# Designs tried in a protein design chat: VHH binders against p49116. Part 31

Target 1, 238 residues: p49116
Amino acid sequence: EGPLLSDTHVTFKLTMPSPMPEYLNVHYICESASRLLFLSMHWARSIPAFQALGQDCNTSLVRACWNELFTLGLAQCAQVMSLSTILAAIVNHLQNSIQEDKLSGDRIKQVMEHIWKLQEFCNSMAKLDIDGYEYAYLKAIVLFSPDHPGLTSTSQIEKFQEKAQMELQDYVQKTYSEDTYRLARILVRLPALRLMSSNITEELFFTGLIGNVSIDSIIPYILKMETAEYNGQITGAS

## First folded at step 1 (VHH)

Design oc0 (framework vhh_ozoralizumab_d1)
Fold by ESMFold2-Fast, scan of step 1:
Structure oc0 (fold): chain B 238 residues (1-238), chain A 123 residues (1-123)
Amino acid sequence: as target 1 above (238 residues)
Amino acid sequence: EVQLVESGGGLVQPGGSLRLSCAASGFTFDDYAMYWVRQAPGKGLEWVSEISWSGDSTKYPDSVKGRFTISRDNAKNTLYLQMNSLRPEDTAVYYCAKDTRYSPLGSYHFDYRGQGTLVTVSS
């Protein structure tokens, strides 16, 4: 019956690969994205309500929403990541792909539309000046989504989502008491996350993964990772 | 999920021919350039052919140029490699590959490859 999230869940610190390369490449982009993905999944694992749903439900939820969590993380960490620079490099690479006939015009159009939707989302969050508490609750709302196909604990998931919404409302009303419509402005941004294809996100940010590895295949592994393994992955330590 | 399933490998004598096939699923096949790569026993991955999304452009390294022909059937989501004048040094596991970032083929920069099909060239 305690709060869904504690102050420890507000802290979301992305450690970037260092130093930044002179030439931005797929290795740096993939490493940066992987660190954000691992941070996001470690964040989800630390929530007692999430743990209480059990391993199978945890895996299903994260598989269903990793793209939404990742996109919220991109928006939250846009400055530390220099996301605008990364997206510009991706766009330049796509333009080169046109010249080399490596990708169809239809696919380039789909990918460009995805990048524009991502930029618009990040821009809207920046203009709203979303704080760390608000990001934590927005991540919780998308994590505890009961409407994904194949979920078995939908009533419990819905209860946790409603708890996240209620706690976000309480926070916003206390912290931004003069802005009566702030909560509504924040919440209407969330449906846009569902418009962004997880397949295109994977192609843009995770192409540097070794071998034929999908995000779906690594999610169960990351969720089982011990704290030491997680720290090693984030810092690149062997 | 992207799936690539290679077939057509086998044992052939030097000077023989084989045609490899790759059945693609889980993505829009005609949107992407496709590759054949191989791994000989005790060696790393070697690029052996490339075809544009439309099939209009093909590329080969000197080691197979004039002997191998890559082609695709976008209506059937299938990639082919016609291998002629086979040599013992062509013995390898052959993989169908997709690369959306057009990075050099290698362990770190490789996007997708299939399970592979074994080609053995010996007497």
Scores: ipSAE 0.421, ipTM 0.762, lowest interface PAE 2.2, mean pLDDT 85
Fold by OpenDDE, second read of step 2:
Structure oc0 (fold): chain B 238 residues (1-238), chain A 123 residues (1-123)
Amino acid sequence: as target 1 above (238 residues)
Amino acid sequence: EVQLVESGGGLVQPGGSLRLSCAASGFTFDDYAMYWVRQAPGKGLEWVSEISWSGDSTKYPDSVKGRFTISRDNAKNTLYLQMNSLRPEDTAVYYCAKDTRYSPLGSYHFDYRGQGTLVTVSS
């Protein structure tokens, strides 16, 4: 069998909305986040092993791990997105809600902690200087996680995850031979992803979605959409 | 999944009173401010009341101020709207709503709302 990932899967280029507003607003944040989400899902779709699992299994996998994939994407695209600025803007907007008693103290704490976790994770990844190949393999490891409830073809998923891990190991050994423990340092970052709430992520970045649309509900559609169709959906008002 | 179920609507004469209820589930009810909104035939969604997460603060538009009272029972995960001195122009489908937007400009879209309950004010 051939490799799980090829060089084509290393490319992960996010295009930001243009122009950037003078003041970051909910619409801009939501559009930016939506583009990243689409890019992440499109990336998953481009993997032959992912395609081999079938539509139902694919959908289930993405539903289970979209937050982790999205967060890895945030880390990878943090500079291009000006993520720190976005998060600051979100916090500023949140301050008004706090002042108006729209959220309980407990909820505020949860949201703020989540923002902190996101920032810390992204900072940690930047500090490690994770490259494009490593991000690709980490995303694959996250994508092909067999330990989510309700998955079919778990044996096959596990095999794909193992393959991703092996390829990452080989890459790190070859590319960073002088750093014996780099692989371990990279992999120990993955648990942080599961500490993050998908619900809070959705509230922070996707509040501008139309109607009662949830990320869970749109995942099947995004997986079937072409780039042009998705762009049209983002810019269109229902 | 967030669920909001409105009840208490019906036909009432002008000057009459009605009390609406909303049963909330699928989220931590006392973490969020809650809203009542309404949609009259042929009109857009209109905000009619807001209550803070704790219930200590309430807000109303001028159209219903002094006539409507929003309240909540966090222990029962229930939102209420007491409507007094009802007018024909109050005829609408009333929705219980939760807003997740953290916007300084306020919220014009309510991401979560129930199926609504119809209030008809007619002689």
Scores: ipSAE 0.694, ipTM 0.871, lowest interface PAE 0.5, mean pLDDT 90

Design oc1 (framework vhh_ozoralizumab_d1)
Fold by ESMFold2-Fast, scan of step 1:
Structure oc1 (fold): chain B 238 residues (1-238), chain A 123 residues (1-123)
Amino acid sequence: as target 1 above (238 residues)
Amino acid sequence: EVQLVESGGGLVQPGGSLRLSCAASGFTFDDYAMYWVRQAPGKGLEWVSEISWSGDSTKYPDSVKGRFTISRDNAKNTLYLQMNSLRPEDTAVYYCAKGRSLLEYIKRGLDYRGQGTLVTVSS
């Protein structure tokens, strides 16, 4: 009955701490990432289908896919975040560390691989000129993934994922009628999200604000928050 | 809060063996390189061994190479140091140390605005 997502679920506005500091610092990076994570979780909470699955299922789904949602959010908000500037500063610092022997080669390699994958993903989404409706449906597809271990209600989750795929197809065919292969180009980008390490994402973006507490541990508390703060304009959260 | 608790030390005769353990908590253990460092009486800190986040790569100074083996159990958040063929010169307090996270490393480089160092190049 009715569409899975409404026009209200297309609105995804990240407001950055202002002004951007002359030299990037951990507070700016972590506050920006935290705002994006909270915006992403509040976005998920605003979906009636998501609410209908119940608290336990909601927690399990977000624990399984938060890194995928966050990475899609980084791509969608890359310009607002000046993500390229943040990643360039990190890469430059890693290259200097290699020359100065300050970090282990294993760690530098692991993090550099992650940053490269993130840059490639964001670049591919930018080149495809993914719009707000497409981002909303891609986020819904990764949110309603029935294939994570330990999930209950997998049949209902699969139905919501199929509904998201169907509505994305209808949108793309109607809006980009001249590009017959656009949907295929968009969908083949999604598997890359599962190859990215959530542990490295936590280290790069969240350590300064969360400390040594894992995102898995805080997800239930974020999902219970009633505030549409963190610079989000999301219906359903009030 | 990062917490590291060392155990396994004791009195041993020259040529003997000891196995040290370090119980880690308050951070994602398998994301970090880990180190053993020691301080002999009246001397500074000396690096003893290093292990990568996965356990696949280890490094040792010549003073302990072939005698000491560092290992980790990521499922148990525990770091180990197997010390064989112990010598009187190995007498020291042994400390478990966590590697710096990339963000911690970046924070020190980007947030700290020290005086810097002047480099003048002339030909």
Scores: ipSAE 0.006, ipTM 0.242, lowest interface PAE 9.8, mean pLDDT 78
Fold by OpenDDE, second read of step 2:
Structure oc1 (fold): chain B 238 residues (1-238), chain A 123 residues (1-123)
Amino acid sequence: as target 1 above (238 residues)
Amino acid sequence: EVQLVESGGGLVQPGGSLRLSCAASGFTFDDYAMYWVRQAPGKGLEWVSEISWSGDSTKYPDSVKGRFTISRDNAKNTLYLQMNSLRPEDTAVYYCAKGRSLLEYIKRGLDYRGQGTLVTVSS
């Protein structure tokens, strides 16, 4: 069968919108997030095992885990994105809503906690110094999660997840042989992803761009998007 | 899924009154400020009222200030618009709307709105 992932799946390069505005605005944030989302989904699409599941299963799988994939992408691309600055900007944009009582105290708390969780997760990943291979395998483990409701081909999904886990284990043993517990330290970070609300993520990063359209509804279209279209977006030639 | 259903529209004479209602579902209603907007024939969308999540604060454009009153019942997930002293220029489809509440550009873009209810002010 061969390995689940190849070296080609390790590359995960996000291109930020250019030029960066003097003051981060909603458009810049949404565009950056959209690029990351597209990159993440197209990465998934590039995995042969993912393709083998079929279009319907693929769509369902991504719908179930897009927030986790996106969050891992945020962590991986945090430096390139200046994620801390983006999050600060989002908080600043939220201040007007707070001041004008456009959000309840409870909602404000939820949103702020979500931002905090995002930042902490990304910081924790940075502290662990997760490399590109480890990110790729973690994404695969998250992608091929069989425990989401409504999935078909759960046996195959489970098999792929196990394969991802095994390959990660092998990689860590080979690359970090002196760190006996590195694998465990990495894997214990995954539960934090399940604490993240997809709804809040969507509202924070995508509301300004997609309006009344949900990410759930556009996932099939993103998965069918041609690479050339994505590249065009990166170059500003949309 | 967010759903907003407007009702209460109809034909009224100038100087008359109407009360619009909006039933909200699919989200935590009392977490968000709500809006009424309208679209007259051949014109763009116009903001006509805003109410805070708690209902303690309201805002109106000069075009309707003193004539329209927005209110809400969070226990019933319902938004209201009392329209008094109606004028022919108030003729429009009125929409209940949820703003983009997490960002500062709430008035610049709306997340969701219903199908609207037609208000016709004519002699």
Scores: ipSAE 0.252, ipTM 0.663, lowest interface PAE 1.4, mean pLDDT 88

Design oc2 (framework vhh_ozoralizumab_d1)
Fold by ESMFold2-Fast, scan of step 1:
Formats: sequence, structure tokens, C-alpha cells
Structure oc2 (fold): chain B 238 residues (1-238), chain A 122 residues (1-122)
Amino acid sequence: as target 1 above (238 residues)
Amino acid sequence: EVQLVESGGGLVQPGGSLRLSCAASGFTFDDYAMYWVRQAPGKGLEWVSEISWSGDSTKYPDSVKGRFTISRDNAKNTLYLQMNSLRPEDTAVYYCARAYKSGLFSRPYDYRGQGTLVTVSS
């Protein structure tokens, strides 16, 4: 009963830590990315259907899809983050780096290919002019993916994914009634998210995490975080 | 607020020597590794030298190895670069930078100073 997402789930407001510095600053990149990650996790945990699956299932789902949610968030917040400028600075830095052997060169190539794929994804979403409602439902489709290995309650997860797809279809048909194939153009972008390496995303955006903490290891703590602790993370409040 | 202020640059003839200094403030200096980086006219940034938090370990690229010596005085919050046997290709703005640990980025830093100009010409 009721819609899967409410209007409150369409609101996705990223607060940046400060103006972008004149030179590449990995602390600024990590802080910005961490805020987006926390915003994305808070968005997911606020969905009643997600809460209904229980803590263990919630943790497993987010561990499986955090990179997809994060990448959708990067695309949605690309203007606020000046993401193209950040990625261009990283690319320039990597191109100017000297590597001693071929193995290091191969790693740089993998990272450069990942950045190119990320830019291509964000550019495709921008060209489609994806709105806030569409982003919310795309994130829900990704979140409620029943096909990740090791998941339990897969039938209920699949029902929530189907509900997300149905509500997205209803929205697009009503709002963009003259564009018969818009939904198809949007949905065919999603498989690319699963080909993006979460390890490379973590290296690019989360190198500044204290204590060699992996994203996978912090997810359970973020999902159990009290509102005050969460607000401290996304606003930088002391 | 973190501040790094370079000094000691100037005009020197090929084969000459200069000693650069960097005054650090606004952070615990002896907790951080430090770099010297340079930018020649019309070129990108080049890493010049690296020193550990204690001063016990230093690293140099082949372009300056044997000619340049990085050192630090943790009691004075000051970083130094002794440059010997200077060449015209050493002409650049020299910056001191606070090292930041990263798995991806070679010699990343989070802060650098405004720089000091070194010109090597006859």
C-alpha cells in the first residue's frame, strides 16, 4: 500500500565542505565524497520499505550496491560538486605521474579507464536531463536489486524493485508523455553501474578515510547511526 | 590555519648554490612528511624531494639526486632545500608542500605555499 517513495525521498541536497581549492587536494575530494556517501545511506535508510526488510538485509543490500548508489549520486550532484573539474584535475595529475614499471602503468590505465567510464555515465545522465524524481526511482531500483549473491528475502526485494519500476514508469509517462521511449533510454544506462569497480571508486574518492577503513566495513555503522551523528557527518559539525 | 611560506629564491649562475627555507605554522609540523615541488615556466609540477616526519628518511628523483639535499628543523618548524651545482633547467618556482598519504596518488599533498622563484642563468 502507498507509494514506495514519498516527495521527501526526491529531495537530495548535498552540502559541500568549502569552495574547491586551486590545486588538487585529496582531503577536499574525500570530504566531499564522504558527505555524498552519508547522504546516500541516509536516503536509503529513510525508505519505509527498506526499513521493513530488517537490519541484516539492509546491510547486505547496501554493501552490494553502495558503489551504484554513490555513482548515481555523483551524476545527480555533478554540478554542485564541480565533478568534471575534480575528475579533470585527477586525470591531469595521473598523466603527469612517473611510474617505474609496467605494472604501475597498467594500474594507471585501469584508473583512467574508470574515470572515463564515470565521465561518460554522468554526461549521458546530463544529456537525458534526468530529474530528481527519476534519480530517486533509479536509486530505488538499484537499492532493491534481488540478484546480488548471498541475499535473503529476495522475493520481497524483487517486489519492491518491481514497485519502483512501476512508479517510475507512471511518473515518466505522465510527466514526459510526448517522449514514448524516455523510460527505455533511462533504464539501459543502469547496467553500466555494475561494471564500475567499487575498489577503484574507493581509491579515487575515499583515500582520506582514517584507520584504513573500507566502505564495506563502515556501512553497518552508518545504517545504525543516530540522527545527530549523521547530521555531524554531512555538515561537518564539531 | 595551515600556512607554508617559502624564501631564499633568487638569481644564480650555472654551477652555483642556493638554500631555500619554508616556515610552517598552524599544524604540528613534526607529525608530517614534507615535499619540495617545482614548476618551470610553461611546464607542469615536478616533485623535487621528500623527507619523513622525523627527518630520518629522504627521497629524490634522478634529476636532482646528488645535487639537492632536503632537511628539516622540527624545533623551528622549518623545512630546507640545499641546492648545489644548479643548472638552467632548475629554473622554476619552488613550493614546499605538506605530504598526504594515498594509495593512488604519487606524493600527494593537501597544502603548499605561494612559492619562491629560482632563476639559473648566466
Scores: ipSAE 0.000, ipTM 0.203, lowest interface PAE 10.7, mean pLDDT 83

Design oc3 (framework vhh_ozoralizumab_d1)
Fold by OpenDDE, second read of step 2:
Structure oc3 (fold): chain B 238 residues (1-238), chain A 122 residues (1-122)
Amino acid sequence: as target 1 above (238 residues)
Amino acid sequence: EVQLVESGGGLVQPGGSLRLSCAASGFTFDDYAMYWVRQAPGKGLEWVSEISWSGDSTKYPDSVKGRFTISRDNAKNTLYLQMNSLRPEDTAVYYCAKRGTYFSLPKYFDYRGQGTLVTVSS
């Protein structure tokens, strides 16, 4: 059968919009987030095991886990994205909404807590010094999660997840042989991803770009997008 | 998915009154400020009213101030616009709107319904 992931799946390079504006605005943030989302989904699409599940199952998987994949991507690309600065900008803009009573106290709390969780998660991953291979395998584990409702081919999905976990274990054992508990420390971070609200993530990073269209609804189109189209987006050639 | 459905539009004579309604779904209605915007033929989108999440605060442009009243029923997920002393220049498609971002962008409304046509004519 061969390995689930190859070295080609380890590469995860995000290209940010250029130039960076003097003041971060919703357009810059949404464009950056969109690029990351596309990159994450195209990464998933590049995995042979993912392709083997079929289009319908693939779409269902991504719909179920896009927020988790996106969040892992945020953590992995946090430095390149200047994520802390982006989040700070969002918070600053949110202050205006608060002052003008545009949001309920409950909603404000939810949004602020979500931002906090995102930042803490990313910080925790940075503190662990997660490398590219570990991120790739963690993404695979998240992608091939069999515990989402409505999935088909659950046995195959579970098999792929197990394979991802085993390969991660082997990698960590080989690469970090002196750190006996590294694998456990890494895996215990995954539950934090389930605490993240996809709705709030969408509002924070995507509403300015997508409008009335949900990420859920555009996932099939992103998965069918040609590589050339994606590359065109990165280069600014729409 | 956010859905906004406007109703209540129609033909009215100058000086007349009309009440618009908007049914909201797909989000927690009472968490967000809501808006009415309008687009007249050949013109851009114009903000015409704002109401806070609780309904305690309202804002209007000078063009409609004193004539229009925005209100909401959070229990029914419904937004209203009472329009009095209507003028021909009020003729437009009226949209119920929600801002999808937490950024302060003037005249930016990414969530709108299909709109309801209001025609003021003698």
Scores: ipSAE 0.691, ipTM 0.874, lowest interface PAE 0.5, mean pLDDT 91
Fold by ESMFold2-Fast, scan of step 1:
Structure oc3 (fold): chain B 238 residues (1-238), chain A 122 residues (1-122)
Amino acid sequence: as target 1 above (238 residues)
Amino acid sequence: EVQLVESGGGLVQPGGSLRLSCAASGFTFDDYAMYWVRQAPGKGLEWVSEISWSGDSTKYPDSVKGRFTISRDNAKNTLYLQMNSLRPEDTAVYYCAKRGTYFSLPKYFDYRGQGTLVTVSS
């Protein structure tokens, strides 16, 4: 069978809202995060192996792993997003929450630990200088995770994950032939993604969503969005 | 999924009283400060009251201070607003709200309910 990912799946270009405001606000952060989320789901939807699993399985997989895909996207697009500036703004607002008794001590600790884990993950990926092919395969490995509760077609999902792992190994071995342990250094970073709370990610980046809108509730709609609708979302047409 | 369900609104004469309730689910209620906000016909959102995560401190704007009392029952995940000495200008849809992480910017609230209508009219 042909490769799991084609060269088209390596292209991952985030278009940021423009201009960046002098002082970051919830709307700018939410719009930026939403564009990355839409880009990540459109990327997943474009994979033939993903399409072959069917709509119900596709929805279940993305609901289970959207936070992992989003976090990988944050790391990949950190410079384009000025992620360090966004995180600094969030920390400033969180410090005010501490002073004004807006959050319990337990919640503040959880959020601070999440921000620290996110910063360390992004720093690790930057230090390794992860390229576009490596990001594409890492996203495929987390997308095709057969071990989430409630999944059907787990044997087929596992085969796609194994194919992603094999193709990543082949790529790294050919491209970084002088670095014998590069693949191991990359793969050991992935387990940390599952320890990051999707609830906290949603509060940090998607606070601008109004009403009863949750990431879990919009996933099926994003996955079924027509190409024109998707392009409208990622370019900020509202 | 975060859900906030308001109840207790209705029609009342000027000088009357109403008690609003908000049932919270889908998050750890006792980790967050909670708010009541309202929107009068044709106007923007107006902050009405605030209560700390523990229930130990409350804040009110001058427009309702002394007339409205916010309280919470963390064991029941429920927020309350006791409204006394109601005035025609208190007519609005009342929403239970929590903020996300950006608590220093009170302009934007993460409200998840349909609200409850309070009409003060003779």
Scores: ipSAE 0.346, ipTM 0.731, lowest interface PAE 2.5, mean pLDDT 86

Design oc4 (framework vhh_ozoralizumab_d1)
Fold by ESMFold2-Fast, scan of step 1:
Structure oc4 (fold): chain B 238 residues (1-238), chain A 121 residues (1-121)
Amino acid sequence: as target 1 above (238 residues)
Amino acid sequence: EVQLVESGGGLVQPGGSLRLSCAASGFTFDDYAMYWVRQAPGKGLEWVSEISWSGDSTKYPDSVKGRFTISRDNAKNTLYLQMNSLRPEDTAVYYCATSPRYWGLKSFDYRGQGTLVTVSS
């Protein structure tokens, strides 16, 4: 019953660490990325349908799709995060790794391919001028994906995904009534998210803050954070 | 998940030798440079050796150069440190490490639990 998402689920505001350094460093980027990840997890846990699936299913869903949610968040918050500047800095450092034989040629190629795919995805979303409602529903479609291995309650997950798709369609048709193909243009962007390697995302954005602990292993703890603990992570307090 | 498991530490007399091993799993070992770092009691981490992803290039600080040799077996996902002419000041916990960062300053983000090397008579 009722809509899958409310107006509160459209609000997605990333607060960047302060002060902003004159020159980018790994710690600033890792803090920024962690805030986005925590914001994304808090967004997901605020959805009543998500909570209704139960803790085990919730954890499995987020473990399967965190990279897709994070990438959508990067696209949505690209301006606030200065993502293009971050990626340019990474590319410059990657050239140094080539000169110092720190990474294999195959790995360098994989990382460069990942960065180019990420840039292409974010540019395509910017070109489409995706709004806050559209981002909220795209995140919901990704979150309620019934096709990940090992999931339980797949019929209920599929129902929620279909509901997200229907509500997105209704919104787009009402808001962009003169653009009959807008929904199709938006939806064909989603498969690209599954081409993004979660391992490379971790190495680019999260190593240095999390140490040798994987994102997959900390997800259950993030999802169970009390509001005060969550606020501490997104504001940098305690 | 990335795992690095060191072995081969122990008690050795000054002037003696030890060979440390590190078994790596959970990542593509042959894509990354590998490091040995150590921590003496009450002191910070000290870089001990570096080997390129291919094994073709190695680097050492002056404190161990000529005495220690780093090597790797990419087919076995194993890193080695051959330590010769050991001195009491080499006493430390030795860690196998890698840096998965593609940008920023050198760090040893992935480390094992370490293996204790004690050099004393």
Scores: ipSAE 0.272, ipTM 0.705, lowest interface PAE 3.1, mean pLDDT 86
Fold by OpenDDE, second read of step 2:
Structure oc4 (fold): chain B 238 residues (1-238), chain A 121 residues (1-121)
Amino acid sequence: as target 1 above (238 residues)
Amino acid sequence: EVQLVESGGGLVQPGGSLRLSCAASGFTFDDYAMYWVRQAPGKGLEWVSEISWSGDSTKYPDSVKGRFTISRDNAKNTLYLQMNSLRPEDTAVYYCATSPRYWGLKSFDYRGQGTLVTVSS
């Protein structure tokens, strides 16, 4: 069998909504996040191994790891997204909720901690200067995680994850031969992803979703949609 | 999944009183402000009361101020609306609602099936 990932899977270019508003609002943030989510899902779809798992397994897999994939995407696209500015805007809006007693102190703390975790993770990745190949392999490792409950074809998923890990190892060895422990430094960042709540992520970035629509519920549709269709569906633009 | 179940509606004469209840589940009730909204026949959704997460603060529109009282029991995950001095114009389906979002948007995206209140002679 050929490699799990090719050079085509390294490209991960996020296009931000234009124009950027003078003041970041929930719509801009939600649109930006939606685009990133779509890009992440589209990336997953482009992997032959992912396709080989079948639609049901694919959906379950993405449902299990979308938050981690999304977070890696945030880290990778942090500069293009002006993530720090987005997070600052979110915090500012959160302050309004505080002033109006819309949220409990405990909930505020949870949300703020989540924002902190996101920022710290992204900063840590930036400090490591993770390149496009490394991000691709990390996303693959996260995507093909066999330890989520309810998954089918776990043996195959595990094989794909191992393949991703091996390819990452080979790449790092080849590209960063003088940095003997780079692989370890990179991989040790992955546990941080699982400390993050998907629910809070959804609340922060996808608050523009109408009603009780959840990311979990729309994942099957995202996996089948084209870019233009997806944007229209998520932002309510018809 | 967020679930809100309203009860207590019915037919009442002008000047009468009703007490509505809302049972909440599927989210941490005491973390969020709660709302009552209503929809009269042929009209849009109207906000009628707000209560903070702790219950310490309440807000009302002028249309119901002094007549309606919102309260909550966080231990029971229940929201209440005491409606006094009811008027025919108060006739509507009443919904318990919440917006469990950090943005504090009053979109009332989460609401129950509602309970009908009819004020008529």
Scores: ipSAE 0.541, ipTM 0.804, lowest interface PAE 0.8, mean pLDDT 91

